# Designs tried in a protein design chat: VH-VL binders against p04169. Part 16

Target 1, 76 residues: p04169
Amino acid sequence: GLPDGVEDLPKAEDDHAHDYVNDAADTDHARFQEGQLCENCQFWVDYVNGWGYCQHPDFTDVLVRGEGWCSVYAPA
Key: E = the ipSAE of ESMFold2; O = the ipSAE of OpenDDE; V2 = 0.75 times the mean of E and O plus 0.25 times the DockQ between their complexes.

## First folded at step 5 (VH-VL; framework fv_murlentamab)

Design f1 (at its last look DockQ between E and O 0.06; V2 from the best seeds 0.00; counts 0 for: pae E 12.7 > 2, placed apart)
Fold by ESMFold2, look of step 5:
Structure f1 (fold): chain C 76 residues (1-76), chain A 123 residues (1-123), chain B 106 residues (1-106)
Amino acid sequence: as target 1 above (76 residues)
Amino acid sequence: QVRLVQSGAEVKKPGASVKVSCKASGYTFTSYAIHWVRQAPGQRLEWMGWINAGNGRTKYSQEFQGRVTITRDTSASTAYMELSSLRSEDTAVYYCARDSYDFWSGYDYFDYWGQGTLVTVSS
Amino acid sequence: DIQMTQSPSTLSASVGDRVTITCRASQSISYIAWYQQKPGKAPKLLTYDASSLESGVPSRFSGSGSGTEFTLTISSLQPDDFATYYCQQYNKYPYTFGGGTKVEIK
């Protein structure tokens, strides 16, 4: 689920960690496959207004964009 | 068992082009990227670029941009690297390598390598 | 680009010796792999993510380090281990390799 204090987390910027982008269309990473988005990732927990919480340890300090992507993407 | 099998050695003259093939087996070809790495005699390994076998996107090292073209044929499970405007300093063994898939690193190391293709550039 | 500097360039050792090879990065990194290469052969992955051992690699091989300094250690050198070893960073493009360390008999 969502962590305590999720409402206080800042929104991630591009390049936060693991080549993260707020818009998956902006990545040219070798691992990217069409259709991969934060919102369909194993680590995704939906929050509000297209932002969610990523359960991957390197994203616990930010909200991520559902339309985003990063190189630690794991299919649900 | 994952295998990458490359085409045979080539001898080329300066100014020519070479195209090396890399046939993959033992895994789902379209789920991984293939990288190309070369090694001149007695020198370190040099990363050239990659292709995402699933969507065909590529990225090239700035050193090779404009001279290297990486392609693939998904029906043949084969990647190709073409290097143009060859010079004597392009004499090297050219390797294809599969990137790893690791949920935690986010970046790729090379877990399986082709046997290498010697390209000799001489007049 | 992240520069990877290996030392020593050449190392003479005997069977049974503990061998340590060092790789220094020009900036702090987390993701480094080590490869073994024998003449005329492709590189073979030994370790990744600084300290993880690849499946099928003998346990006498270990990777360690953090920040800008990383090591590959062979706890008891065997005849099969005489080869050249390369580090590789995969933190940002272009991925880069160290210059190599050749491990020779004696």
Scores: ipSAE 0.151, ipTM 0.789, lowest interface PAE 5.1, mean pLDDT 91
Fold by OpenDDE, look of step 5:
Structure f1 (fold): chain C 76 residues (1-76), chain A 123 residues (1-123), chain B 106 residues (1-106)
Amino acid sequence: as target 1 above (76 residues)
Amino acid sequence: QVRLVQSGAEVKKPGASVKVSCKASGYTFTSYAIHWVRQAPGQRLEWMGWINAGNGRTKYSQEFQGRVTITRDTSASTAYMELSSLRSEDTAVYYCARDSYDFWSGYDYFDYWGQGTLVTVSS
Amino acid sequence: DIQMTQSPSTLSASVGDRVTITCRASQSISYIAWYQQKPGKAPKLLTYDASSLESGVPSRFSGSGSGTEFTLTISSLQPDDFATYYCQQYNKYPYTFGGGTKVEIK
């Protein structure tokens, strides 16, 4: 679920961790497959306005974009 | 078992183009990327680029940008590397290699390699 | 680009010897891979993420390191181990390899 203080988390920037991109289309990772997005990742917790909380340890300090992607993507 | 089988040796003149094939078997071709790496005589391995066999996306080393084209034929489970405007310094063994994924780091590495294709460029 | 520097370039050793090969990166990186290559053959993956052995690789091979310094160790060199070894970083494009270390018979 969402952590306390989620409303105070900043939005992730590109390259926050694991080659994260706010727009999945921008990735240059060899693993990426079409349709993979943060919002359908097993770590995703929806929050507000297309942004969510990522339960992966390297993203607990930011909000991530639903249409984003990173190299530790895992299908839900 | 996973196998990558490459096309045979090539001899080319400077300015020509060469196209090397890499036929994959033993796994789902579209689930992995294919890398191309070359090795000139007595030199270190040199990464050229990759293609995602599933979606066709590519990434090239800047050194080869504009001169290399990597493609794939999913129906034939085959990847191709074409290098144009050949120079003598392009003489090398060219390898295809399958991408593998490190689920911990999110990085990719090369787990299976083709046998290599010698490309000789000479006048 | 990330430069990978291997040392030594050539290493003479005998069967049974402990062999250590070093790879230094020009900047801090997370993981590297090690490959073994014999003349006229393609590279063979030995280890990835600095320490994980690929399936089928003998346990006498081990990788370690972090930051900018990494090592490949062969605890007891066997006849089949005389070859050239390469390190590789896959943290940043372009992927880059070390210059190689040739392990030859003393």
Scores: ipSAE 0.814, ipTM 0.933, lowest interface PAE 0.5, mean pLDDT 95
ESMFold2 (binder alone), look of step 5: mean pLDDT 92; pTM 0.939
ESMFold2, look of step 7: ipSAE 0.022; ipTM 0.726
ESMFold2 (binder alone), look of step 7: mean pLDDT 91; pTM 0.938
OpenDDE, look of step 7: ipSAE 0.792; ipTM 0.930
ESMFold2, look of step 8: ipSAE 0.007; ipTM 0.668
ESMFold2 (binder alone), look of step 8: mean pLDDT 91; pTM 0.937
OpenDDE, look of step 8: ipSAE 0.735; ipTM 0.918

Design f2 (at its last look DockQ between E and O 0.77; V2 from the best seeds 0.00; counts 0 for: pae E 5.6 > 2)
Fold by OpenDDE, look of step 5:
Structure f2 (fold): chain C 76 residues (1-76), chain A 123 residues (1-123), chain B 106 residues (1-106)
Amino acid sequence: as target 1 above (76 residues)
Amino acid sequence: QVRLVQSGAEVKKPGASVKVSCKASGYTFTSYAIHWVRQAPGQRLEWMGWINAGNGRTKYSQEFQGRVTITRDTSASTAYMELSSLRSEDTAVYYCARDSYDFWSGYSYFDYWGQGTLVTVSS
Amino acid sequence: DIQMTQSPSTLSASVGDRVTITCRASQSISYIAWYQQKPGKAPKLLTYDASSLESGVPSRFSGSGSGTEFTLTISSLQPDDFATYYCQQYRSYPYTFGGGTKVEIK
C-alpha cells in the first residue's frame, strides 16, 4: 500500500535508479520489452494522476510515473 | 544446458564484409539479449553492441556505428553480426554472449559465451 | 566513455599464493563484472556485482570494492587459476573492459 507521507514525495527523475526513465519509450536497455511499464509492474501502487508509489527499496523516496520503466521491472 | 555455437573462421580482404552467426540453445532465445564482443590479438575485449532477441532492438557502440549490423532469426534461435568495410584492424576473435540480469539489482552481465570466431582481414 | 584500468598487467605467482587484482574506473560506478580467460578460450564469468560469485566458481575467488576501485582476490592460487582476468563495467554504453591481468607461474 501507500506509505504515510506519500503526498510529500517528489517525482522521480530519469536515472533515479536502475536506469529508470519516466517514459518507457526513452529506454535503451537490452532487457526492455514492449508493453512493460511501471503501472503493470508488481511493485506498482497507483496514487494520483498517472503517478504511483514503487515498492522497490530504491524507489521508496519518490513517486514514479505509470508510463515509466526501469531495469528491475517485474510483471505483476 | 545453455550453449552458444558460432560459425567458423573467416578470411576476408580489406573492404569486404563478414557475417558471423551465433546459434543459441538450452534456453528461451527470445527472453535474452545477445551481445557481440571482439578481441584483437593481445588486446582487451571490446564491446560492439547487442540485440534484444525478443523485440529486435539493437544498440551499437559508436565506434562501429554505421559499419556493424546485428540481427536475429527467432525461428532459428540465431543471432548474426555483420561487419562491413573491413580493415586489417578488424582482425580479431569475435564472440557472442548472452545477456543476463538480476531481478533485484538490474545487473546486466555476460553469463554465457560462444566459442569465438576468428576473422582475419588481410590483403 | 568509462575507462577501466587494471593493475598489474602481469602478475607472477606460485600455487598457494594470495593474489589481488585491481580495477579502477574513470568515474564512480556501482558494480563491475570479472572474467577469467584462458588461451584460445572464451571469457568465463566469475562475478557480476563485485562480490557475487557465478554458479560453479570456486570460493577462493572473491570480489570487492565500490566507487572507482574494485578488486578480485584469489585467496590461494591453484594450478587451474593461471589465466588472464578482465574487469568490465556495464554502467553505461559503451560497455568497457579492463586491459587484463595475466596471472602466470613464477
Scores: ipSAE 0.773, ipTM 0.926, lowest interface PAE 0.5, mean pLDDT 94
Fold by ESMFold2, look of step 5:
Structure f2 (fold): chain C 76 residues (1-76), chain A 123 residues (1-123), chain B 106 residues (1-106)
Amino acid sequence: as target 1 above (76 residues)
Amino acid sequence: QVRLVQSGAEVKKPGASVKVSCKASGYTFTSYAIHWVRQAPGQRLEWMGWINAGNGRTKYSQEFQGRVTITRDTSASTAYMELSSLRSEDTAVYYCARDSYDFWSGYSYFDYWGQGTLVTVSS
Amino acid sequence: DIQMTQSPSTLSASVGDRVTITCRASQSISYIAWYQQKPGKAPKLLTYDASSLESGVPSRFSGSGSGTEFTLTISSLQPDDFATYYCQQYRSYPYTFGGGTKVEIK
């Protein structure tokens, strides 16, 4: 689930960690596959207005975009 | 068992092109990128570029932009690297290598390598 | 480009020795991989993410380091370990390798 204090987390910027982008269409990473999004990632927890919480350790301090992507993507 | 098998050695004249193949087996070819790395005699490894085997997107090292073309055939589980306008300095062993899947880094290090293809360019 | 500088370029060692190889990056990075290469063979991945050991690699190999300095250590050199070792950065394009460290029989 969502951590305590999730409402206080800042929104991630592009390049927060692991080549993260707020819009998957902006990546040209070698690992990217069509259809991969934060919102269908194993670590995604939905929150509000297209933002969610990523359970990956390097994203515990931010909210991420559901339409985003990063290079540590893992399918649900 | 992941395996990358490359085409045989080539001897070329300056100005020619060479196309090296890399046949993958033992994994889902379209789920990984294939990188090309070369090594001139006695020299360090030099990254040339990658292809995403699933969607066909490529990225090339700036040094090779305009001379290298990386392609793949998903039906044959095979990647190809073509280098044009060959010069004697292009004499090297050319490797294909699989991009790893790594939860913590997500970056491109190479867990499996082809056996290498020697390309000799001489007048 | 991020330049990777290895030292020493060559070292002579005996079976059983503890061997340490250093790789320095021209700017701060978080992740490197180490490869072993024997004559006429493709490189073989040993470690990744500075300190993670690849499956099937003997535990006598270990990686460490952060920032600009990274180390590969072989705790007790075996006959199979005489080879050339390369580090690789994968922080940014172009991905670059160190110049290599050849470990030779003393």
Scores: ipSAE 0.095, ipTM 0.770, lowest interface PAE 5.6, mean pLDDT 89
ESMFold2 (binder alone), look of step 5: mean pLDDT 91; pTM 0.937

Design f3 (at its last look DockQ between E and O 0.77; V2 from the best seeds 0.00; counts 0 for: pae E 5.6 > 2)
Fold by OpenDDE, look of step 5:
Structure f3 (fold): chain C 76 residues (1-76), chain A 123 residues (1-123), chain B 106 residues (1-106)
Amino acid sequence: as target 1 above (76 residues)
Amino acid sequence: QVRLVQSGAEVKKPGASVKVSCKASGYTFTSYAIHWVRQAPGQRLEWMGWINAGNGRTKYSQEFQGRVTITRDTSASTAYMELSSLRSEDTAVYYCAREGYDFWSGYSYFDYWGQGTLVTVSS
Amino acid sequence: DIQMTQSPSTLSASVGDRVTITCRASQSISYIAWYQQKPGKAPKLLTYDASSLESGVPSRFSGSGSGTEFTLTISSLQPDDFATYYCQQYNKYPYTFGGGTKVEIK
């Protein structure tokens, strides 16, 4: 679920961790497959306006974009 | 078991092209990227590029950009590396390698390698 | 490009010896891989995050390091360990390898 203080979290920037990109289309990672997005990742918790909380330990300090992607993507 | 089997040794003249194949087995071919790495005699390993076997996307080292083409045939579970405008300094053993990964850390690595293909370029 | 510098390029050791190979990156990186290569053979993965060993790799091998300095240690060299070892970074394109360290019998 969403943590306390989620409303105060900053939005992740590209390269925050694990080759994260706010737009999946921007990745040049060899593992990326079409259709993989943060919003359909097992770590995703929807929040507001296309942004969500990622339960992966390396993203607990930011909001991530639903249309983003990173190399620790795992299908839901 | 995972296996990558490459085509046999090649002897080419300068200016020619060579196409090396890498047939994969023992796993879902389209789920992993294949990289190409070469090694000239007595030299370090040199990364050339990769192909995502699933979507066909590629990435090349700038050193080989415009001269290397990596392709795959999913029906044959085979990746290919074609190098054109061959020079004597292209003489090397060429390896294909599977990119493994750890889903938690996101780390990638070359966990399985082909046996290598010697390409000799000489006049 | 990220330059990977290995040292030493060659070392002579005896069975039972503790061996340490160093890999220095030209810039800070998160992790590296280590490979073992024997003559006429393809490289073999030893570890991929500086500390985790690949399945089947003997426990005498260990990796450590962070930032720009990384080490591969063989706690007690065995006859099967005489080979050339390479470090590799995959943090940034192009992926680059160290120059190699040949471990030969004294």
Scores: ipSAE 0.799, ipTM 0.928, lowest interface PAE 0.5, mean pLDDT 95
Fold by ESMFold2, look of step 5:
Structure f3 (fold): chain C 76 residues (1-76), chain A 123 residues (1-123), chain B 106 residues (1-106)
Amino acid sequence: as target 1 above (76 residues)
Amino acid sequence: QVRLVQSGAEVKKPGASVKVSCKASGYTFTSYAIHWVRQAPGQRLEWMGWINAGNGRTKYSQEFQGRVTITRDTSASTAYMELSSLRSEDTAVYYCAREGYDFWSGYSYFDYWGQGTLVTVSS
Amino acid sequence: DIQMTQSPSTLSASVGDRVTITCRASQSISYIAWYQQKPGKAPKLLTYDASSLESGVPSRFSGSGSGTEFTLTISSLQPDDFATYYCQQYNKYPYTFGGGTKVEIK
């Protein structure tokens, strides 16, 4: 689930960690496959207005965009 | 069993081009990138670039930009690397390699390699 | 680009010896793999993510390290282990390899 204090987390910028991008179309990473998004990743927890919480340890300090992507993507 | 099988050795003259094939089997070809790495005699391995076999996107090492073209044929589960404007220092063994999947790092080591293709460039 | 420097370039050892090979990165990294290469053969993955052992690789191989210094250790060298070993960083593009360490029969 969502952590206490999630409402205070800053929104991630591109390159926050693991080649993260707020828009999956912007990635040039070799692992990217069409249709992969943060919002269908097994680490995704929905929050608000298209932002969510990524449970991967390297993203616990930010909100991520549902249409984003990063190189630790794992299908749900 | 993951397997990458490359085309045979080639001898080329300076200024020519070479195209090396890499046929994949034993896994879902379109789910991984294929990387190309070369090794000149007695020297270290040198990364050249990759192709995402699923969507056809490529990235090239800056040192090869403009001379290398990586393509694939999804129906044949085969990747290709073409190197143009060959010179003697391009003499090397050229390998294809599959990215390893890693949930925690998000980057790729190379878990399976083709057998290598010797390209010799000489007058 | 991240430069990878291996040492030693050549290591002379006997069967049963413990050998350690070092790879130093020009900046701090977390993601490194080690490969074994025998003459005329493609590299073979041994370890990844610094310390994870690839499936089917003997447990006498181990990787360790952090920051800018990483090692590959063979706890008891076997006849099959005489080869050249390379490190490779995959922290960022372009991926880069060390210069190699050749392990030879003493």
Scores: ipSAE 0.106, ipTM 0.772, lowest interface PAE 5.6, mean pLDDT 90
ESMFold2 (binder alone), look of step 5: mean pLDDT 92; pTM 0.942

## First folded at step 7 (VH-VL; framework fv_murlentamab)

Design g1 (at its last look DockQ between E and O 0.61; V2 from the best seeds 0.00; counts 0 for: pae E 6.8 > 2)
Fold by OpenDDE, look of step 7:
Structure g1 (fold): chain C 76 residues (1-76), chain A 123 residues (1-123), chain B 106 residues (1-106)
Amino acid sequence: as target 1 above (76 residues)
Amino acid sequence: QVRLVQSGAEVKKPGASVKVSCKASGYTFTSYAIHWVRQAPGQRLEWMGWINAGNGRTKYSQEFQGRVTITRDTSASTAYMELSSLRSEDTAVYYCARDSYDFWSGYDYFDYWGQGTLVTVSS
Amino acid sequence: DIQMTQSPSTLSASVGDRVTITCRASQSIRYIAWYQQKPGKAPKLLTYDASSLESGVPSRFSGSGSGTEFTLTISSLQPDDFATYYCQQYRKYPYTFGGGTKVEIK
């Protein structure tokens, strides 16, 4: 679930960790497959307005975009 | 079992182009990227680029940018590497290698390799 | 680019010896891979993420390290182990390899 204080988390910038991109289309990672998005990642917790909380340890300090992607993507 | 089988040795003149093939088998071709790595005589391995066999996206080393083209034919489970404007320094064994994903780091290494293709460039 | 520097370039050893190969990165990285290559053959993956052995690799091989210092160790050298070994970083493009360490018979 969402952590306490989620409303105070800043939005992730590109390259926050693991080659994160706010738009999945922008990735230059060899693993990326079409249709993979943060919003359908096993770490995803929906929050508000297309942004969500990522339960991965390296993203607990930010909000991530549903349409984003990173190299530690894992299908739900 | 996973196998990558490359095309045979090539002999080219300077300025020509060469296209090497890499036929994959033993796994779902479109689920992995294919890398190309070369090795000149007595030199270290040199990464050239990759293609995602599923979506066709590519990434090239800047050293080869504009001179290398990597493609794939999904119906044939085959990746291709074309290198143009050949020079003597391009003489090397060229390898294709399957991408393997490190789930911890999120980065890629090479778990299976083709047997290599010798490309000789000489006048 | 990230430069990978291996040492030594050549290593003479006997069967049964403990062998240590070092790889240094020009900047801090999290993981590297190690490959074995024999003359006229393609590289063979030994370890990834610094310490994980690829399936089928003998347990006498082990990887360790972090930051800029990484090590491949062969606990007891076997006849089949005489070859050239390469480290590789997959932290950033372009992916780069070390210069290699040739392990030869003393």
Scores: ipSAE 0.822, ipTM 0.936, lowest interface PAE 0.5, mean pLDDT 95
Fold by ESMFold2, look of step 7:
Formats: C-alpha cells, structure tokens, sequence
Structure g1 (fold): chain C 76 residues (1-76), chain A 123 residues (1-123), chain B 106 residues (1-106)
C-alpha cells in the first residue's frame, strides 16, 4: 500500500538508485529484458498519472515512473 | 554449481582474428549477461563488453568497438567473443564472467569467472 | 571514463598484520567491488556495494568508503591472503578496474 505522505514525495530522476531510468527505452543495462517496466514489477504500487510508489528500500523517498526500469526489477 | 568453461589457448599472427568460447552450466543461461574482460601480462583488468544471453543485445567498450563481436548460442549455453585485426598488444588472458543477478544490489559486478584463455599474438 | 587509481602497488606484510588497500575514483561513485586474484587464476569477488561481503569470504575482509575514496581492509593477514587485489567501478560504461595491489607475505 501507499504510505502516509505519498503526496509529498518528489519524482525520481534518472540514476536515483540501481541504474533507474524514467523511460525503460533509455536503459542499456545488461540485465534489461524487453517488457520489464516498474508498473509490472513486484515492488510497484500505483498512485497517479503514471507515477507510483516503489516498495524497494532504496526508493521509499521518491515516486517512480510506471514506464521506468531499474536493475532490481522483479516480475510481479 | 555455476561453471564457465572457456576454449583453449591460441597463438595468432598480427592481423588475424580469434574467437573464444565460454560454455555455461549450473544456472539458467538466458537469465544472465556474460561479460568479457582481458588482462595483459602485468596489467590491470580491462572490460571489453557484454551480451544479454536472453535477448542477444550487446554493449562494447569504445576501445574495442569495430574490432570485437560478442555472440551466443542459447541451445549450447555458450557465449563467444571474437576479436579481429589482432596486434601484439592484444596478447592477454581473456575471461568470460557472469553478471551478478541480485535484485537487492542491482549492480554489474562479476560473481563467477571462466578459467581464462591465453591469446598470444606474435609475428 | 571513470579512472580508478589504486595504492599501494605493492605491499609487504607479516601474518597477523592489519593491511589497508585504497582505491580513488576520478568521479564520485556510489558502489565498488573488490576482487582477489592469485597467480594463474581468475579473479574472485570479495566485496560489493562498497561494504557488502560476498558469501563464503572470510570476515577478516571488509570494504568501506564513499564518494571518491574506498578501502579494502584485511584485519589479520593470513597466509592464504597472498594475492593481487583489484577494485572495480560499475556505475558507468566502460566499467573500469584499479591498477592492482600485490600483497606479499614476509
């Protein structure tokens, strides 16, 4: 679920942690496989306008983009 | 147990090409990337590039772009590195290494390495 | 490219000594790995993410540091620790390694 104060979280920038990108098409990371997106990751909690909350410990301070990706991607 | 086994040592003349194989076992080959790293005698390790064994995408170090080709055969669980236009300074041990696949760390450090393949380039 | 400068190049020490090897990055980075390499063998991962110890590596090994300066420490040197040690950055392509530190047992 969404934490208290989610409305105050800033949007993540590229390279926030774990080679995060706001657009999965921008990654050239060795682990990337086609179809992987934050929004289909097990850590994803949907929020608003294509932004969501990531439950991974290194992302609790930001919103992440649903079309994004990072190297700790785990399928839902 | 994870194992990477490379092809044997090679002796080449300047201008030739070499192709080194790296056979993987003990894990799902298509779920990981394979990196290639070389080490000239007495020198530091030098990253050459990687292949995603699942989708075949590659990334090459700029120093080797145009001379290196990394491929794989998923049915044989084998990655290959071919280096062309060989020079004497390409004499080195060439390693394949598996990218770590740790969701918590998410970084490209190398947890398993092949035994190395000595390529000697001599005129 | 991110240059990794490693020091010292060679270190002589006795069994039981505490030894520290340093690695400096030309740009601020967050994470670094350390490898041990014995003659004729492939490198072996010791630590990752600056301070995380790889499974099966003795607890006398530890990594630390942040920004541009990182260290590998061996708290009590053992005969098995004779080797060359390399740092690696994996923040940006091309991935780069330090020049190595050869640890010689007196």
Amino acid sequence: as target 1 above (76 residues)
Amino acid sequence: QVRLVQSGAEVKKPGASVKVSCKASGYTFTSYAIHWVRQAPGQRLEWMGWINAGNGRTKYSQEFQGRVTITRDTSASTAYMELSSLRSEDTAVYYCARDSYDFWSGYDYFDYWGQGTLVTVSS
Amino acid sequence: DIQMTQSPSTLSASVGDRVTITCRASQSIRYIAWYQQKPGKAPKLLTYDASSLESGVPSRFSGSGSGTEFTLTISSLQPDDFATYYCQQYRKYPYTFGGGTKVEIK
Scores: ipSAE 0.053, ipTM 0.748, lowest interface PAE 6.8, mean pLDDT 89
ESMFold2 (binder alone), look of step 7: mean pLDDT 91; pTM 0.937

Design g2 (at its last look DockQ between E and O 0.86; V2 from the best seeds 0.00; counts 0 for: pae E 8.5 > 2, grease 19.3 > 18.9)
Fold by ESMFold2, look of step 7:
Structure g2 (fold): chain C 76 residues (1-76), chain A 123 residues (1-123), chain B 106 residues (1-106)
Amino acid sequence: as target 1 above (76 residues)
Amino acid sequence: QVRLVQSGAEVKKPGASVKVSCKASGYTFTSYAIHWVRQAPGQRLEWMGWINAYNGRTKYSQEFQGRVTITRDTSASTAYMELSSLRSEDTAVYYCARDSYDFWSGYDYFDYWGQGTLVTVSS
Amino acid sequence: DIQMTQSPSTLSASVGDRVTITCRASQSISYIAWYQQKPGKAPKLLTYDASSLESGVPSRFSGSGSGTEFTLTISSLQPDDFATYYCQQYNKYPYTFGGGTKVEIK
């Protein structure tokens, strides 16, 4: 689930970690496959207004965009 | 067992093109990108670019932009690298290499390599 | 571009020696791999993410380092280890390799 204090987390910027992008259409990473999004990743926990919490250790300090992507994507 | 098998050696004249093939087996071809790396005699390895085998998108090193084309045929599990406007400086062994997946880091290194294809450019 | 500088260029050693090869990056990096290459053969991955050992690689190989300085260590050199070793950074494009370190029999 959502951690305590999730409402205080800043929104991630592009390149936060692991080649993260707020819009998957903006990635040029070799691992990207069409249809992969943060919101269908195993680490995703939905929060509000298209932002969610990523349980991957390198994203616990930010909110991520559901339509985003990063290179550690794992299918749910 | 993961295997990348490349086409045989090529001898070319300056100004010609060469197309090297890289046939993959032992894994799901569309799940991993293929990179191309060359090594001129006695020199270090030089990264040329990659192709995403799933969707066919490519990225090229700036040094090769305009001369290199990387493609793939998913039904043949094969990637191709074509280098045009060949010069004597393009004499090298050309390798294909499989991109790795590191779930915790998410960055690219090369876990399996083809045997290499010698391309000799001489007049 | 991130320049990778290896040292030494050539290293003479005997079977059983502890061998250390250094790679220095022109910028601080986190992700480096080491490859072994024998004449006429493709490179073979040894370590990744600075210190992780690839499956099937003998435990006498180890990687370490952080920031701009990274090492590959062979704890007890074996006859099969005489080869050229390359580091590779994969922190940003273009990916770049070191100039190599040839490990030769003394």
Scores: ipSAE 0.009, ipTM 0.707, lowest interface PAE 8.5, mean pLDDT 89
Fold by OpenDDE, look of step 7:
Structure g2 (fold): chain C 76 residues (1-76), chain A 123 residues (1-123), chain B 106 residues (1-106)
Amino acid sequence: as target 1 above (76 residues)
Amino acid sequence: QVRLVQSGAEVKKPGASVKVSCKASGYTFTSYAIHWVRQAPGQRLEWMGWINAYNGRTKYSQEFQGRVTITRDTSASTAYMELSSLRSEDTAVYYCARDSYDFWSGYDYFDYWGQGTLVTVSS
Amino acid sequence: DIQMTQSPSTLSASVGDRVTITCRASQSISYIAWYQQKPGKAPKLLTYDASSLESGVPSRFSGSGSGTEFTLTISSLQPDDFATYYCQQYNKYPYTFGGGTKVEIK
């Protein structure tokens, strides 16, 4: 679930970690497949306005965009 | 079992092009990227680039950009590496290798390799 | 580019010996792999993510290290272990390899 203080988390910038991009279309990664998005990743927890919380340890300090992608994407 | 089988040895003149194939089997071809790595005699391994077998996207080492082209044929489960404007210094064994993914790191290492293809460039 | 400096270049050892190979990165990194290569053969993956042992690899092989210093250790050298070993970083493009360490019979 969402952690306490989620409302205070900043939005992730591109390249926050693991080649993260706020728009999956911007990625140039060997593993990326079209249709993979943060919002359908097993680490995803929906929050507000297309942004969510990522349960991966390297993203616990930010909000990530549902339409984003990173190299540690894992299908739900 | 996972296997990568490469095409046979090549002998080329300077200025020519060579295209090496890498046929994959034993797994879903489109689920893993294919890397190309070469090794000149007595030299260290040298990464050349990768292709995303799913969508065909590529990334090349700057050293080879403009001279290397990596492609794939999903219907044949085969990746290709073409190197043009060959020089004597391109003499090496060329390997294809399967990308292996770590769910926590997200970075790639090479878990399976082709047997290698010797490319000799000489006048 | 990240340079990987591997040492020693050559190592003479006997069966049963403890062998340690070092790889130094030109900058701090987190992800390296180790490979074994025998003459005329492709490299074989031994360890990844610095310390994870690849499936099927004997437990006498182990990787360790962090930052800029990484090591591959063979706890008790076996006849099958005489080969050349390479480290590789996959932290940043272009991926780069060490110069290799040839482990030969003393």
Scores: ipSAE 0.662, ipTM 0.905, lowest interface PAE 0.6, mean pLDDT 94
ESMFold2 (binder alone), look of step 7: mean pLDDT 91; pTM 0.938

